# Designs tried in a protein design chat: VH-VL binders against Cytochrome c oxidase assembly factor 8 (COA8). Part 58

Target 1, 167 residues: Cytochrome c oxidase assembly factor 8 (COA8), of Homo sapiens (Human) (q96il0)
Amino acid sequence: APERGAERRDTAPSGVSRFCPPRKSCHDWIGPPDKYSNLRPVHFYIPENESPLEQKLRKLRQETQEWNQQFWANQNLTFSKEKEEFIHSRLKTKGLGLRTESGQKATLNAEEMADFYKEFLSKNFQKHMYYNRDWYKRNFAITFFMGKVALERIWNKLKQKQKKRSN

## First folded at step 9 (VH-VL)

Design k17 (from k1 with heavy chain A99E; framework fv_ebronucimab)
Fold by ESMFold2-Fast, scan of step 9:
Parts: structure tokens; C-alpha cells; sequence
Structure k17 (fold): chain C 167 residues (1-167), chain A 121 residues (1-121), chain B 111 residues (1-111)
């Protein structure tokens, strides 16, 4: 791993140096979209008196976020790679160069690109299906623990109120 | 150092099967399309089969379609050719060959030394 | 399967220039700028000599040059040397992105 001396905050990657939570807050912070996954990372607030149940929920949410970030970063890379390969192959089939006379990357029209999108979606159907299944399983678990945490907080609030003498 | 090393060749009877392997080293194997090219003794080169970096695109020469299966294991940096229903005319030196990355053209920049397959009774 | 047509043999004296033709059809050589040439010495694997009609990889002498006109690609060896005595194969991309066709091969003899 990179050492902190090699990753100074003032010269750190743009995403890290720009993702800065506001002054002390008791709320989760949502950052800008990640360059590779195009998903917004969440920095979770950790209370000093976090219960074991709250910790389990937070860790589950953090693990789910990391899994989701990795999946979409990899999927976007695969999409870009296959898109370039498709464009290259189609231009080659037409006998055209990869660059225009002006030096810009040669491109395909919307109808030709529709063929690529259809092929890509078809090819990745099973992968996306398993992603959706796992995403729903993770969200179900998160929702379940969110409910348990909510009930714990309500119960603790009621117990705290109960400790006061009636007047 | 970029290197391809073929293995698995040998003497085999007609109608039998043989599996060839190609071990790659010195480059990021999963970035490149790989191919098998053969050469019968005293004859020219013949493209046999090709496979894309992710195994999503596979093609075969008409002469081997339905009998040969190309595959790869990116985790092991290895390319394979499963040869079934072998015929005398499949006798050849089998080369493993690498293409450049998908944006850099269609040709074979690196070749192995080949593995000899002899189909005879 | 279709092959690209090359002369069986070409010969020359040291210092001369020789040219090897590679003739295909409009579905391969005539349609694409993806013609490659390979040099094969006896008992050795083929070695890439020219890619994309006329591009030389690092380490290939500039006396080797490639060109294309219509359905015919050509490899020219200038200042022929004894070490150029080898078999030469052209190859072209066809209508499929991973499908290739090789030439019949040319034996170059240096006197």
C-alpha cells in the first residue's frame, strides 16, 4: 500500500482532496461521484457510544458500498474496453482508419452503436442478473438491521423517560 | 521478457483426442487476444482458432470447426486447444500466437516455438 | 479455406532488390489496411516483419518495406543479404474481427 508521505492531502488524488466533510456533524456525508465507478461514496458518522447492533449495521453498509464500488468500476472498465474494441472492429471492417484526417478518434453513428449496446447487454445479462440478486440480498439485510436499530433507539428512549420521576 | 511456450503435442492415432497448452509470461495475459496457428511439415501457415481477452469472442477455421475447442485461463496465464476426432491432415506444428491490444491492429506480434502433433497409425 | 496467393519462390543476388506479391480479394487485402508479413527461417517460429501493410516493428531493418495497391500487397527487400534467405508469409484480416488468412508462402533464395 502507498505510505502517507507519498499521499499527502494537498497533493493527493483529486477525489480524495475534494471529498471533505463539513465542520463537525452528527450525520453521514455523501461525496462526489467516484471517477471509476461513477457512484457517490458515503462516509458514515460513528457515534462514541455506538451499540454492537449499530456497529453491525454500519459495517454491513460499508462492505456493501465497497462491493458495489468495485463491481461498477470493473463493469465500466469492461464497457469502455469492449466499446473501443467494437468501434475498432467496425472501422476495420469498413476499411477506415481509427483516426479522422483531423486527428480525432473516428466514431460510429447511433444506429451502429445500438448494435454494440444490444450485444453488450445480452452478453452481460447473467452477470447483471446476479448483481441485482446480490444487491437485493444486501439491501434486505441492511433494511432488517436498520429496523432493529430503530427499535433499539425507541426502546432506549422509552427506558430513559421511564427513569424520570413523575411530577 | 515476453514468452509463449507450447506443450502437449505428440503421436496420436486417428479419431483420438489431444489437448495442447500454451503458457504465457512477461506480459498481462488477460489484455490480449490469443490464437493457434499450425504448419504441416513442408507446408505453409494455417490459422486454426482465436479467442478474445475475456473469452467472449471465439472463432475457428472451417477445417476444425466442431472438432477443436479453444479456451483460456487468465488466472493461470494459459491458452488451451482441445483437439477431438483427429485426422491425418491435422498433423502439424502448432504455434501459440499473441495479438497486440485491441486498438493496435490485427497481427501476431509474439509467437511460441510450437509443439508437434503427429496423427498416424 | 481461402489462401492469399504468393509466388512459390523468388531469388536474387546480394545487394539486389526483390519483391514478393500477396494477392487476395476485395473481402480481405482489398478492403483492409491489416496486412502483415512474417519471416520464417528453417526450423524456427515465424517472426513479425511488417504490420499494417507498411509498419516495421522495432529491430526490423529499414531495407524491408511493405505496400498495397488494390487487392495486392507487396513486400520489398532492398540490399538483399544472405540472412534474408527464408520463407515469407503474408496474412490479412477478413470480414470477422478475429479471423485471419495466410498466404501460400514464398521461398526467398540468395545466390
Amino acid sequence: as target 1 above (167 residues)
Amino acid sequence: EVQLVESGGGLVQPGRSLRLSCAASGFTFDDYAMNWVRQAPGKGLEWVSGISWDSGRISYADSVQGRFTISRDNGKNSLYLQMNSLRAEDTALYFCAKEPRFLYGSYFDIWGQGTMVTVSS
Amino acid sequence: QSELTQPRSVSGSPGQSVTISCTGTSSDVGSYNYVSWYQQHPGKAPKLLISEVSKRPSGVPDRFSGSKSGNTASLTISGLQAEDEADYYCSSYTSSSTYYVFGTGTDVTVL
Scores: ipSAE 0.000, ipTM 0.452, lowest interface PAE 20.9, mean pLDDT 80

Design k18 (from k1 with heavy chain S55Y; framework fv_ebronucimab)
Fold by ESMFold2-Fast, scan of step 9:
Structure k18 (fold): chain C 167 residues (1-167), chain A 121 residues (1-121), chain B 111 residues (1-111)
Amino acid sequence: as target 1 above (167 residues)
Amino acid sequence: EVQLVESGGGLVQPGRSLRLSCAASGFTFDDYAMNWVRQAPGKGLEWVSGISWDYGRISYADSVQGRFTISRDNGKNSLYLQMNSLRAEDTALYFCAKAPRFLYGSYFDIWGQGTMVTVSS
Amino acid sequence: QSELTQPRSVSGSPGQSVTISCTGTSSDVGSYNYVSWYQQHPGKAPKLLISEVSKRPSGVPDRFSGSKSGNTASLTISGLQAEDEADYYCSSYTSSSTYYVFGTGTDVTVL
């Protein structure tokens, strides 16, 4: 993930939501990359007057993020462990220790590591295919609800304009 | 001969502390997340806490957050639960449970026999 | 912490089929395929019976099967036998309040 996590929301004194319309001024913020997934979590702003539709969208986005975080955390951990097991197995087969004479971790050459990567990708092909399918389904649902929320916000602003003109 | 053996349970007064231990054998302890699950007398199961294989990810049930601390010693194949500020509602049989992989996992494939903790005056 | 809802008890005769429901929300059963079932005989530790909605570990008879539809998971025991008399608990990964949530438990009686 690119190195940009500059967006933040403030935790100002009570009453901030009165001066921060949900659409333009108050926003979600992005945290640092998770240790295991390498993905930056999004912390969602919750307005005081959140509609049921806005709440449904937020919960869907939170659930999708947690699902995505869990998938990549497990994938990265599996990769790291299988990589270490592969290296240790091959070093044992060669009669070599896990450390060099200088105390550094012993490594395999590029050709041997290429074999590991090819096997790992092949073994996980189906898993990644199903992940992509589910990812598309979740993003379609999120996009659909984002559209519904946008229409709700437009309608509410139009109603507010009518009230101002009536007064 | 895969097994988990809990110890450290007993009778303790409210407000006091107790430390539970779980000894693992018959599998590569370092490759799996470990959990504590409790069951109050005559009640159902409640997940208490979980710890990843590398100590890096730890979580607690809301009922014990801030009072209990889960830890592990991979060199000793042991899991621990430090229980502080004990309450009567913490009275339960405490099970050590293994996840199928590195994080807390989606299920618990191996369970210990449990150790009874009774918090009473 | 939220609990998954199970019936308190289910009864059947030997050779019959019984089904136990486990109802949660979109934050657990509805969102994740991480539903497991445990069998607990009196005075014993729980034993994993089903993992990931429908997968049976080695040693679990094929009489036990799991399924899920929406926010409800189900455990079906076919060809009910006397040794199936036990408490059954469902469990799911959750995103709402903690990492795991267990069901309220169901007592299966073989009459």
Scores: ipSAE 0.006, ipTM 0.514, lowest interface PAE 9.8, mean pLDDT 80

Design k19 (from k1 with heavy chain S55F; framework fv_ebronucimab)
Fold by ESMFold2-Fast, scan of step 9:
Structure k19 (fold): chain C 167 residues (1-167), chain A 121 residues (1-121), chain B 111 residues (1-111)
Amino acid sequence: as target 1 above (167 residues)
Amino acid sequence: EVQLVESGGGLVQPGRSLRLSCAASGFTFDDYAMNWVRQAPGKGLEWVSGISWDFGRISYADSVQGRFTISRDNGKNSLYLQMNSLRAEDTALYFCAKAPRFLYGSYFDIWGQGTMVTVSS
Amino acid sequence: QSELTQPRSVSGSPGQSVTISCTGTSSDVGSYNYVSWYQQHPGKAPKLLISEVSKRPSGVPDRFSGSKSGNTASLTISGLQAEDEADYYCSSYTSSSTYYVFGTGTDVTVL
């Protein structure tokens, strides 16, 4: 319980991310957001006595993370590209340059950007539906295997208790 | 060294059934998704079915859904395709293909030679 | 899902470059960097040529390159050689009703 919480990988007091400490404090940890997908990757700790079932669960989670990262990386690239094209088009229509007099990138107000967000969401609705469906299917598989791993760990603890009592 | 060998193809009448087999060697069969891909004479490639390393994820092309069943026996390093209610349009060379990942994969790195299935009256 | 769209044929002379397009939807090519290309010579099984948009397997010459923009992936063959005369198929992972889809195929002729 408390010891397990204390063993978690945390951000240093200075606000800088810490690396996993050797051995007894090493667990899965969440990294900073990926620059393309904006999703935080999970770095999986591999225990010395990882069972075949635990390995398969970890690999399934890793494959799902990679798939998820790719989807959002491509979604974000498309969003950024179309957002810049929209801003450029609207500034051109208003007779305004791409940069302010201070040299900063020119932008549109929230009301003007609302048109872009509505169009983008509408245009991508079906794609997001397919993504969500596949995401749920993958999470069902992961949950099922997490259950199998949990049962394996319970069984191993019961076997270990029996051995300890017999000695 | 790494090899996939298909068998079970042949001439069959419409409405009948046929079972294809694929024997794998030279790699850890249990760690990879396996697929069936077909090619009608003079036509392009069509993905037919895929199965994950653990049977947990199985999918079919719409053209074969409800008629074909993919299965695997990890103990025998073998992949199967049970084809029921065969139609003339199922006539094709059937390839066994390995993905480099557990879930279908993003590509097929190893292909078999194919086994010909001809559905004719 | 429908097949990814490729041109029926492309042709070029030895030493020239040819490019084959592969157009899908936002649910396949547009959503994932899981585009692959296969080369098939007459009477042979397909051979993996490019994986994950632009990665070449061991043994594939650097004359073959892949790229992707939006819903369209492209295979470029530079320094075209006689042995490049073959059928080329793109493919993509998809999250629709099926998990994988092939392109319509392109016949490359070296004139």
Scores: ipSAE 0.321, ipTM 0.693, lowest interface PAE 2.9, mean pLDDT 82

Design k2 (from k1 with heavy chain F102W; framework fv_ebronucimab)
Fold by ESMFold2-Fast, scan of step 9:
Structure k2 (fold): chain C 167 residues (1-167), chain A 121 residues (1-121), chain B 111 residues (1-111)
Amino acid sequence: as target 1 above (167 residues)
Amino acid sequence: EVQLVESGGGLVQPGRSLRLSCAASGFTFDDYAMNWVRQAPGKGLEWVSGISWDSGRISYADSVQGRFTISRDNGKNSLYLQMNSLRAEDTALYFCAKAPRWLYGSYFDIWGQGTMVTVSS
Amino acid sequence: QSELTQPRSVSGSPGQSVTISCTGTSSDVGSYNYVSWYQQHPGKAPKLLISEVSKRPSGVPDRFSGSKSGNTASLTISGLQAEDEADYYCSSYTSSSTYYVFGTGTDVTVL
């Protein structure tokens, strides 16, 4: 539930969070967490001689990452927006300002917020169920293609090893 | 009248530091998120950094991460940008911009006139 | 930071309509109704023209309208006037590691 910033402080980026793949890198690299989704993006390395199968896997992983980032960023922003609207509406109804006497932002008690949380969760239940279904479908597809790519790479290594030995 | 006034820009050598200030008036400063946006001469707009109403959430563009520090003083209705390890590509007009919300807004409803930062040897 | 793609320039005659496109990806324009437009006259600060895809701030004429379809947002200026000659920038929230992204900018010329 986003409140006044990123909720998941344990996913905060390390001191090296600005991330580009090294010039000679042949591996995927992990970036800092997205500001609203709290998910770390993966920067995919593209080999010079990428096979059609490797390209399909990479594109599938990129599409899955974008889908996942969009879902969580949208959910977090929707929650923050609706929570802010709810709080403003209730404070206005009470004739209260946005600030307490100590200069802190005014808030509602737990009982008042319980109505908002209950409504938000109920309203988004079906959306979360569809997310879980699609998450499993996408992970199955990725695992399948990872297996195919691994098999292709093993086969290519064996073929190259045979050529080296025949020379 | 709602107004933002930037100051602190000037000519500075590469590798040096500079601190920008933005003075806000005409609205309750501590109810809104604040941002810095820059524009290099003859180029487009680039978001630099943002800070929530309570300084609880702070974000930076990748190009300035680790070099720039955004801060605010709600008691003085002021926003700051501490710029360290300046590069020639940081040369730009720096705008102070207000979000419509306490966290992050999807837009900037009020802009200052900007302060020019030139990084040159 | 990735930028949203806009045409470099568009032109029209007084009284005509012009449309400026703003093309992003499914991680910004395509997923969120958080597209804004700014008008900038030479030597001036940008001015908010449209927020949240299609909302006009107080004081902005109804000649300016915004819309979005898929990954592309559009600003339409109807009844084009000489004072509309300016640079126009779109912007959007993004779900990538960058918080906020601006468009490349479009120069509107009134012939």
Scores: ipSAE 0.000, ipTM 0.464, lowest interface PAE 16.0, mean pLDDT 79

Design k20 (from k1 with heavy chain D54N; framework fv_ebronucimab)
Fold by ESMFold2-Fast, scan of step 9:
Structure k20 (fold): chain C 167 residues (1-167), chain A 121 residues (1-121), chain B 111 residues (1-111)
Amino acid sequence: as target 1 above (167 residues)
Amino acid sequence: EVQLVESGGGLVQPGRSLRLSCAASGFTFDDYAMNWVRQAPGKGLEWVSGISWNSGRISYADSVQGRFTISRDNGKNSLYLQMNSLRAEDTALYFCAKAPRFLYGSYFDIWGQGTMVTVSS
Amino acid sequence: QSELTQPRSVSGSPGQSVTISCTGTSSDVGSYNYVSWYQQHPGKAPKLLISEVSKRPSGVPDRFSGSKSGNTASLTISGLQAEDEADYYCSSYTSSSTYYVFGTGTDVTVL
């Protein structure tokens, strides 16, 4: 309960938000979803005795997160903008205003919107293919380094057991 | 042709204000984030401010926070920088620079020629 | 964030190779593959030379190459030519308050 209240948010006057992890965390923690990517950022705990392998793994995970955030933020913004432009264009072609008599935002029916979704999917097909390819490559690399870190920890534990047994 | 043209620079006294403009042509202006980058005479580059495609995200360097205001008018294909409370250390050539995407971007692919701002008494 | 550290100057002879280093921290160069390089001739605007560590935009010769190891990015110019004499700046994305940081700049002289 008290830990939930430790969550902090810094907001710039320009509308840019910053989030801080709870003070003195010994674990990774997950922040709120980014406004544009809709993905939750992970803030990584850095131990004082971090090994070179652990550092490589952390940096790879941080870089992958930033790449993922940038991709989805731009994709979501592109979708939103093109959807708005499509609706505006179709309403203009039909001789309709952007708002209904009740002042609500004018919309297109499901059949009309199907044209937009088909076009958007087709237009972005190659981009999404390359994203999936790179996503799998990155996750493979992360898994590989996680395995290396695990082996390093097992080896260190074995060395410690051997030394303790001789004493 | 893709082009960015800055204007509005000049000689101004400390404590006063100046407004810079950047006119864009040859590309769909409202698909890209825009930035201001400055360079003091004989010195290196310093990022000043950035604005997303729809003005939904705006950020400033600590050195200008609270004094400068970035804005854009997508209908006019124009970017602006309102500079208030000018200081001698704001003296620089101010460049308009385009990001490759809707948000600030990871690099600046197109640059203007710059407009010189000199702050002295 | 602090400026990225570059050597003040680098010199070489025509046809030689020169390398410019760009050293940052784990919050910029060390964490992100968003390093770019810019070439600036006297009195001219900067021109994008390399993006995303090692990608060349159209029109940039393949004798310009970029790489990154740890907290240090490098620009290598092979087959040095007289027209390569210019100032070179690295830049990196950062997730701190400033979002972008430029290097201190390197003057390349062709002797």
Scores: ipSAE 0.007, ipTM 0.536, lowest interface PAE 9.1, mean pLDDT 81

Design k21 (from k1 with heavy chain D54Y; framework fv_ebronucimab)
Fold by ESMFold2-Fast, scan of step 9:
Structure k21 (fold): chain C 167 residues (1-167), chain A 121 residues (1-121), chain B 111 residues (1-111)
Amino acid sequence: as target 1 above (167 residues)
Amino acid sequence: EVQLVESGGGLVQPGRSLRLSCAASGFTFDDYAMNWVRQAPGKGLEWVSGISWYSGRISYADSVQGRFTISRDNGKNSLYLQMNSLRAEDTALYFCAKAPRFLYGSYFDIWGQGTMVTVSS
Amino acid sequence: QSELTQPRSVSGSPGQSVTISCTGTSSDVGSYNYVSWYQQHPGKAPKLLISEVSKRPSGVPDRFSGSKSGNTASLTISGLQAEDEADYYCSSYTSSSTYYVFGTGTDVTVL
């Protein structure tokens, strides 16, 4: 059976683009903030002639992004859940309902919430320290691999120059 | 065929060391996080240690922290567990298990058959 | 330290349904949609049945299903068959000192 319009969509971009398809970026691009982590994901451009070293750098950057996304998504969920539990426990202790007479959520003032923030930060201090340590380690590794990729590209250019002279 | 094969288990005295190996085949080993999970005879499963594809992230269960060292050799498609200062409670079948992602995944999609470690005098 | 709580044993007749509960805390099952289920026959390695609470891997029959409510995850096996007689373990990602915690395990007996 004959196709209905599907081939038009595929044919036009491919016929026009010689280097990068019109529907694809030739550069890294930044997406919208994630619902849970509130971080913007980076979508990495993959060159056609990616070296093994370039692939390792890209995978390291992707892994670091996923680790970062998971950490903050989990941290935000934990914060929200524990905050809600704290508010509910304090309202119950005061003999108050979870909602006002108007149906709005009952809240605690800033002074009352200070105890929660102190407890949360204290409890998560070690976790945040290890996160910062690992974040610095990962960025150091990324910088190191970026240097290696740069040196590889310089060396390849020098090899090409020498080959041209020998011909 | 995706396969994981453990080796290196055996009978060892308390306080001694033992090194386990896991040979991977049928998939691109250096793209995935790897884990060790153990099961004492007649008991349940216990996660022991995990390592990301690059070795950039390594973690241990509290029961083995400071005694065991997880490592990988991506060029040999192999995962290792160096076990030092072994105790009777380390007696278990040790499984090699693959995560579905290069970071720690939420589950283990492929498991090896396990290698038995017995710590006894 | 912390382990997810499962019933020691569950039994049913061929063709019936059984449900296995997996109860954790707000630091694991209650906070994350990262619950998995494993089937283990005697003398064999565990096999993944369910990932991310309710996702079935390719090759796992649709009579296995997973769900979660609050701090409790559940595995339901419908149309029980003799080959379902095995140990079943739940597992969850945890925000405590380890990345994974396993359940105590449930022995399923097909009458």
Scores: ipSAE 0.007, ipTM 0.539, lowest interface PAE 10.7, mean pLDDT 80

Design k22 (from k1 with heavy chain S52H; framework fv_ebronucimab)
Fold by ESMFold2-Fast, scan of step 9:
Structure k22 (fold): chain C 167 residues (1-167), chain A 121 residues (1-121), chain B 111 residues (1-111)
Amino acid sequence: as target 1 above (167 residues)
Amino acid sequence: EVQLVESGGGLVQPGRSLRLSCAASGFTFDDYAMNWVRQAPGKGLEWVSGIHWDSGRISYADSVQGRFTISRDNGKNSLYLQMNSLRAEDTALYFCAKAPRFLYGSYFDIWGQGTMVTVSS
Amino acid sequence: QSELTQPRSVSGSPGQSVTISCTGTSSDVGSYNYVSWYQQHPGKAPKLLISEVSKRPSGVPDRFSGSKSGNTASLTISGLQAEDEADYYCSSYTSSSTYYVFGTGTDVTVL
């Protein structure tokens, strides 16, 4: 059976348990950058005695992370696709192939790409505005529930101390 | 052509096991969350289970929790559903459904044709 | 598992508008903008019609529109056509131990 904390005191470095490997940690852990969003995901630890309030907070944080990851993955994909389409269209208009004589990808200069960047930013202005609005709303909700969970944990500790002193 | 093809359905007795497979083609399978959705004959849709692109998050409907196991093999572009302790109420057409990258907040943009599972003596 | 409530059937004539409601709770439709709608013709797989309350995927006509108010999402089909005769299902993300719930389904008849 795995060693229990009730039998022995943990002498491991703070924040690390010898019974919870990093990949299956007793704590949240941070993964490598996602290949599409370029953001590092957090994998959340689920306590065996998770309260309904703690579950609600964890699911809110998980959902917010996935929403954030999906937004940036989609944005980056859309940018890459539209950039390639713009380059191909412009090269075709100039009568040039997609590859140089050396076999490298043909490119447009910075001045030519300015038109694409201006159009892309303008087209995505409203999308970014809605993203920022939702980002603030989500962080407000997370902060609120973090406060509620903190109060619940303090209350539970106080109740445990009171029970010990009365017995 | 983006396609999902389910297989493994059939007639099975109550209490037995069955394994469903879903073969994906025409898209980068490991970029997307995958789901199983079922429909009993003449009834509505019921979400059964879902799995994130990396298998890092998995969830089940309460009706199948503890009996069914969802898994994926990204190297083979395949999704699986291991169904244990089958009951008559599990009789349904089982659809494989693709979501965007993440399970949270997603929707089902591509569906297979389904594979029929009949649990009867 | 709980289901989102839809009317069993709605009907209309060609060129008219019909609206299908999808009523949930504060744990699903009321809390999240993750409502999707699916069209299913007899003997066929469901097809995504609307995602994220009101977004149309490529190839879905403008006459299909989605909206949400409080705990109720709605699908409106304007300029009703014979090909719209099908079953329609809503779905929502939920804050429960599961990820999704489907609606009870609505049969749309074009007469």
Scores: ipSAE 0.006, ipTM 0.511, lowest interface PAE 10.0, mean pLDDT 81

Design k23 (from k1 with heavy chain S52T; framework fv_ebronucimab)
Fold by ESMFold2-Fast, scan of step 9:
Structure k23 (fold): chain C 167 residues (1-167), chain A 121 residues (1-121), chain B 111 residues (1-111)
Amino acid sequence: as target 1 above (167 residues)
Amino acid sequence: EVQLVESGGGLVQPGRSLRLSCAASGFTFDDYAMNWVRQAPGKGLEWVSGITWDSGRISYADSVQGRFTISRDNGKNSLYLQMNSLRAEDTALYFCAKAPRFLYGSYFDIWGQGTMVTVSS
Amino acid sequence: QSELTQPRSVSGSPGQSVTISCTGTSSDVGSYNYVSWYQQHPGKAPKLLISEVSKRPSGVPDRFSGSKSGNTASLTISGLQAEDEADYYCSSYTSSSTYYVFGTGTDVTVL
């Protein structure tokens, strides 16, 4: 049975290749900004003989990236939705349509939008504080694991030199 | 074989506490997020709480926030749910459920058989 | 928490196809490809049937298929068999304060 054809059904589409590093790459690759979060994803290279510590570091970095993507995608969605609702409500109050004579979306001036921005920032203050706290906590953990991986690699190099008996 | 076995359920009076346990086997426990999902008799599924592989992120349903505490012991391959200030509406079959990776919000690939908690005077 | 909306029940005869809808919002089904389906027989734990909208885990027959359009996900069971009689729940990742939401559940009857 052509198991390769069946197995690769979902990997053939161009959408999958959007996040792939160049073929024969042995390093991490940075992709284009995500449509929803506007953050650049990192595709992590997985070594064939990855240590458990290296795996945990990579997993933590991948998890942090997913968390960051989720937060900003949600924040951008919420902002856009509430902004559109606010504009629609104010235009209705003024007796105006949702689109201009040229068919473009009708908008409010900066002075009219000030109330929305103030309300949005106030409403999301706690959320942003928790995000910043968790972001720093995650970065601290990543830095700590990076240090552990570096020490493990140094230790392994020293062990190899000792075994080879070549100074 | 991959297996999740819940224990600790039983009959308990309102306002009291109960601790549920979930023993995992057949997979590398500390590589996956774990969850508790409950089902009241004759009702649908309700997500209760989730914890990431390293206990670095924990979340609760609004109905249990402040009363329940999820925790895990990776050395013992065990998940726990400490339930305080129990109410009649907490009566349900409690399932232990495994996420496929570190995030608990994607889906649940393995479920335990559940342990029944009945809160009644 | 807000639940995803499913029909209370659907029914069909052996060999027929039935489709169960699962309707959410732009904050869950509409924005993410993280829709899963679970099958639950009476007295048993739920079993994962479909993940990530349309992916089948090992052991799930190809008679079960999932899809999504806008804010609505669908589970289609083709070639209905007696053992397909069960409760079916959809679920989705959500960006709200609770990270996971289940559907209201659908009772499938094979007559």
Scores: ipSAE 0.005, ipTM 0.500, lowest interface PAE 12.2, mean pLDDT 80

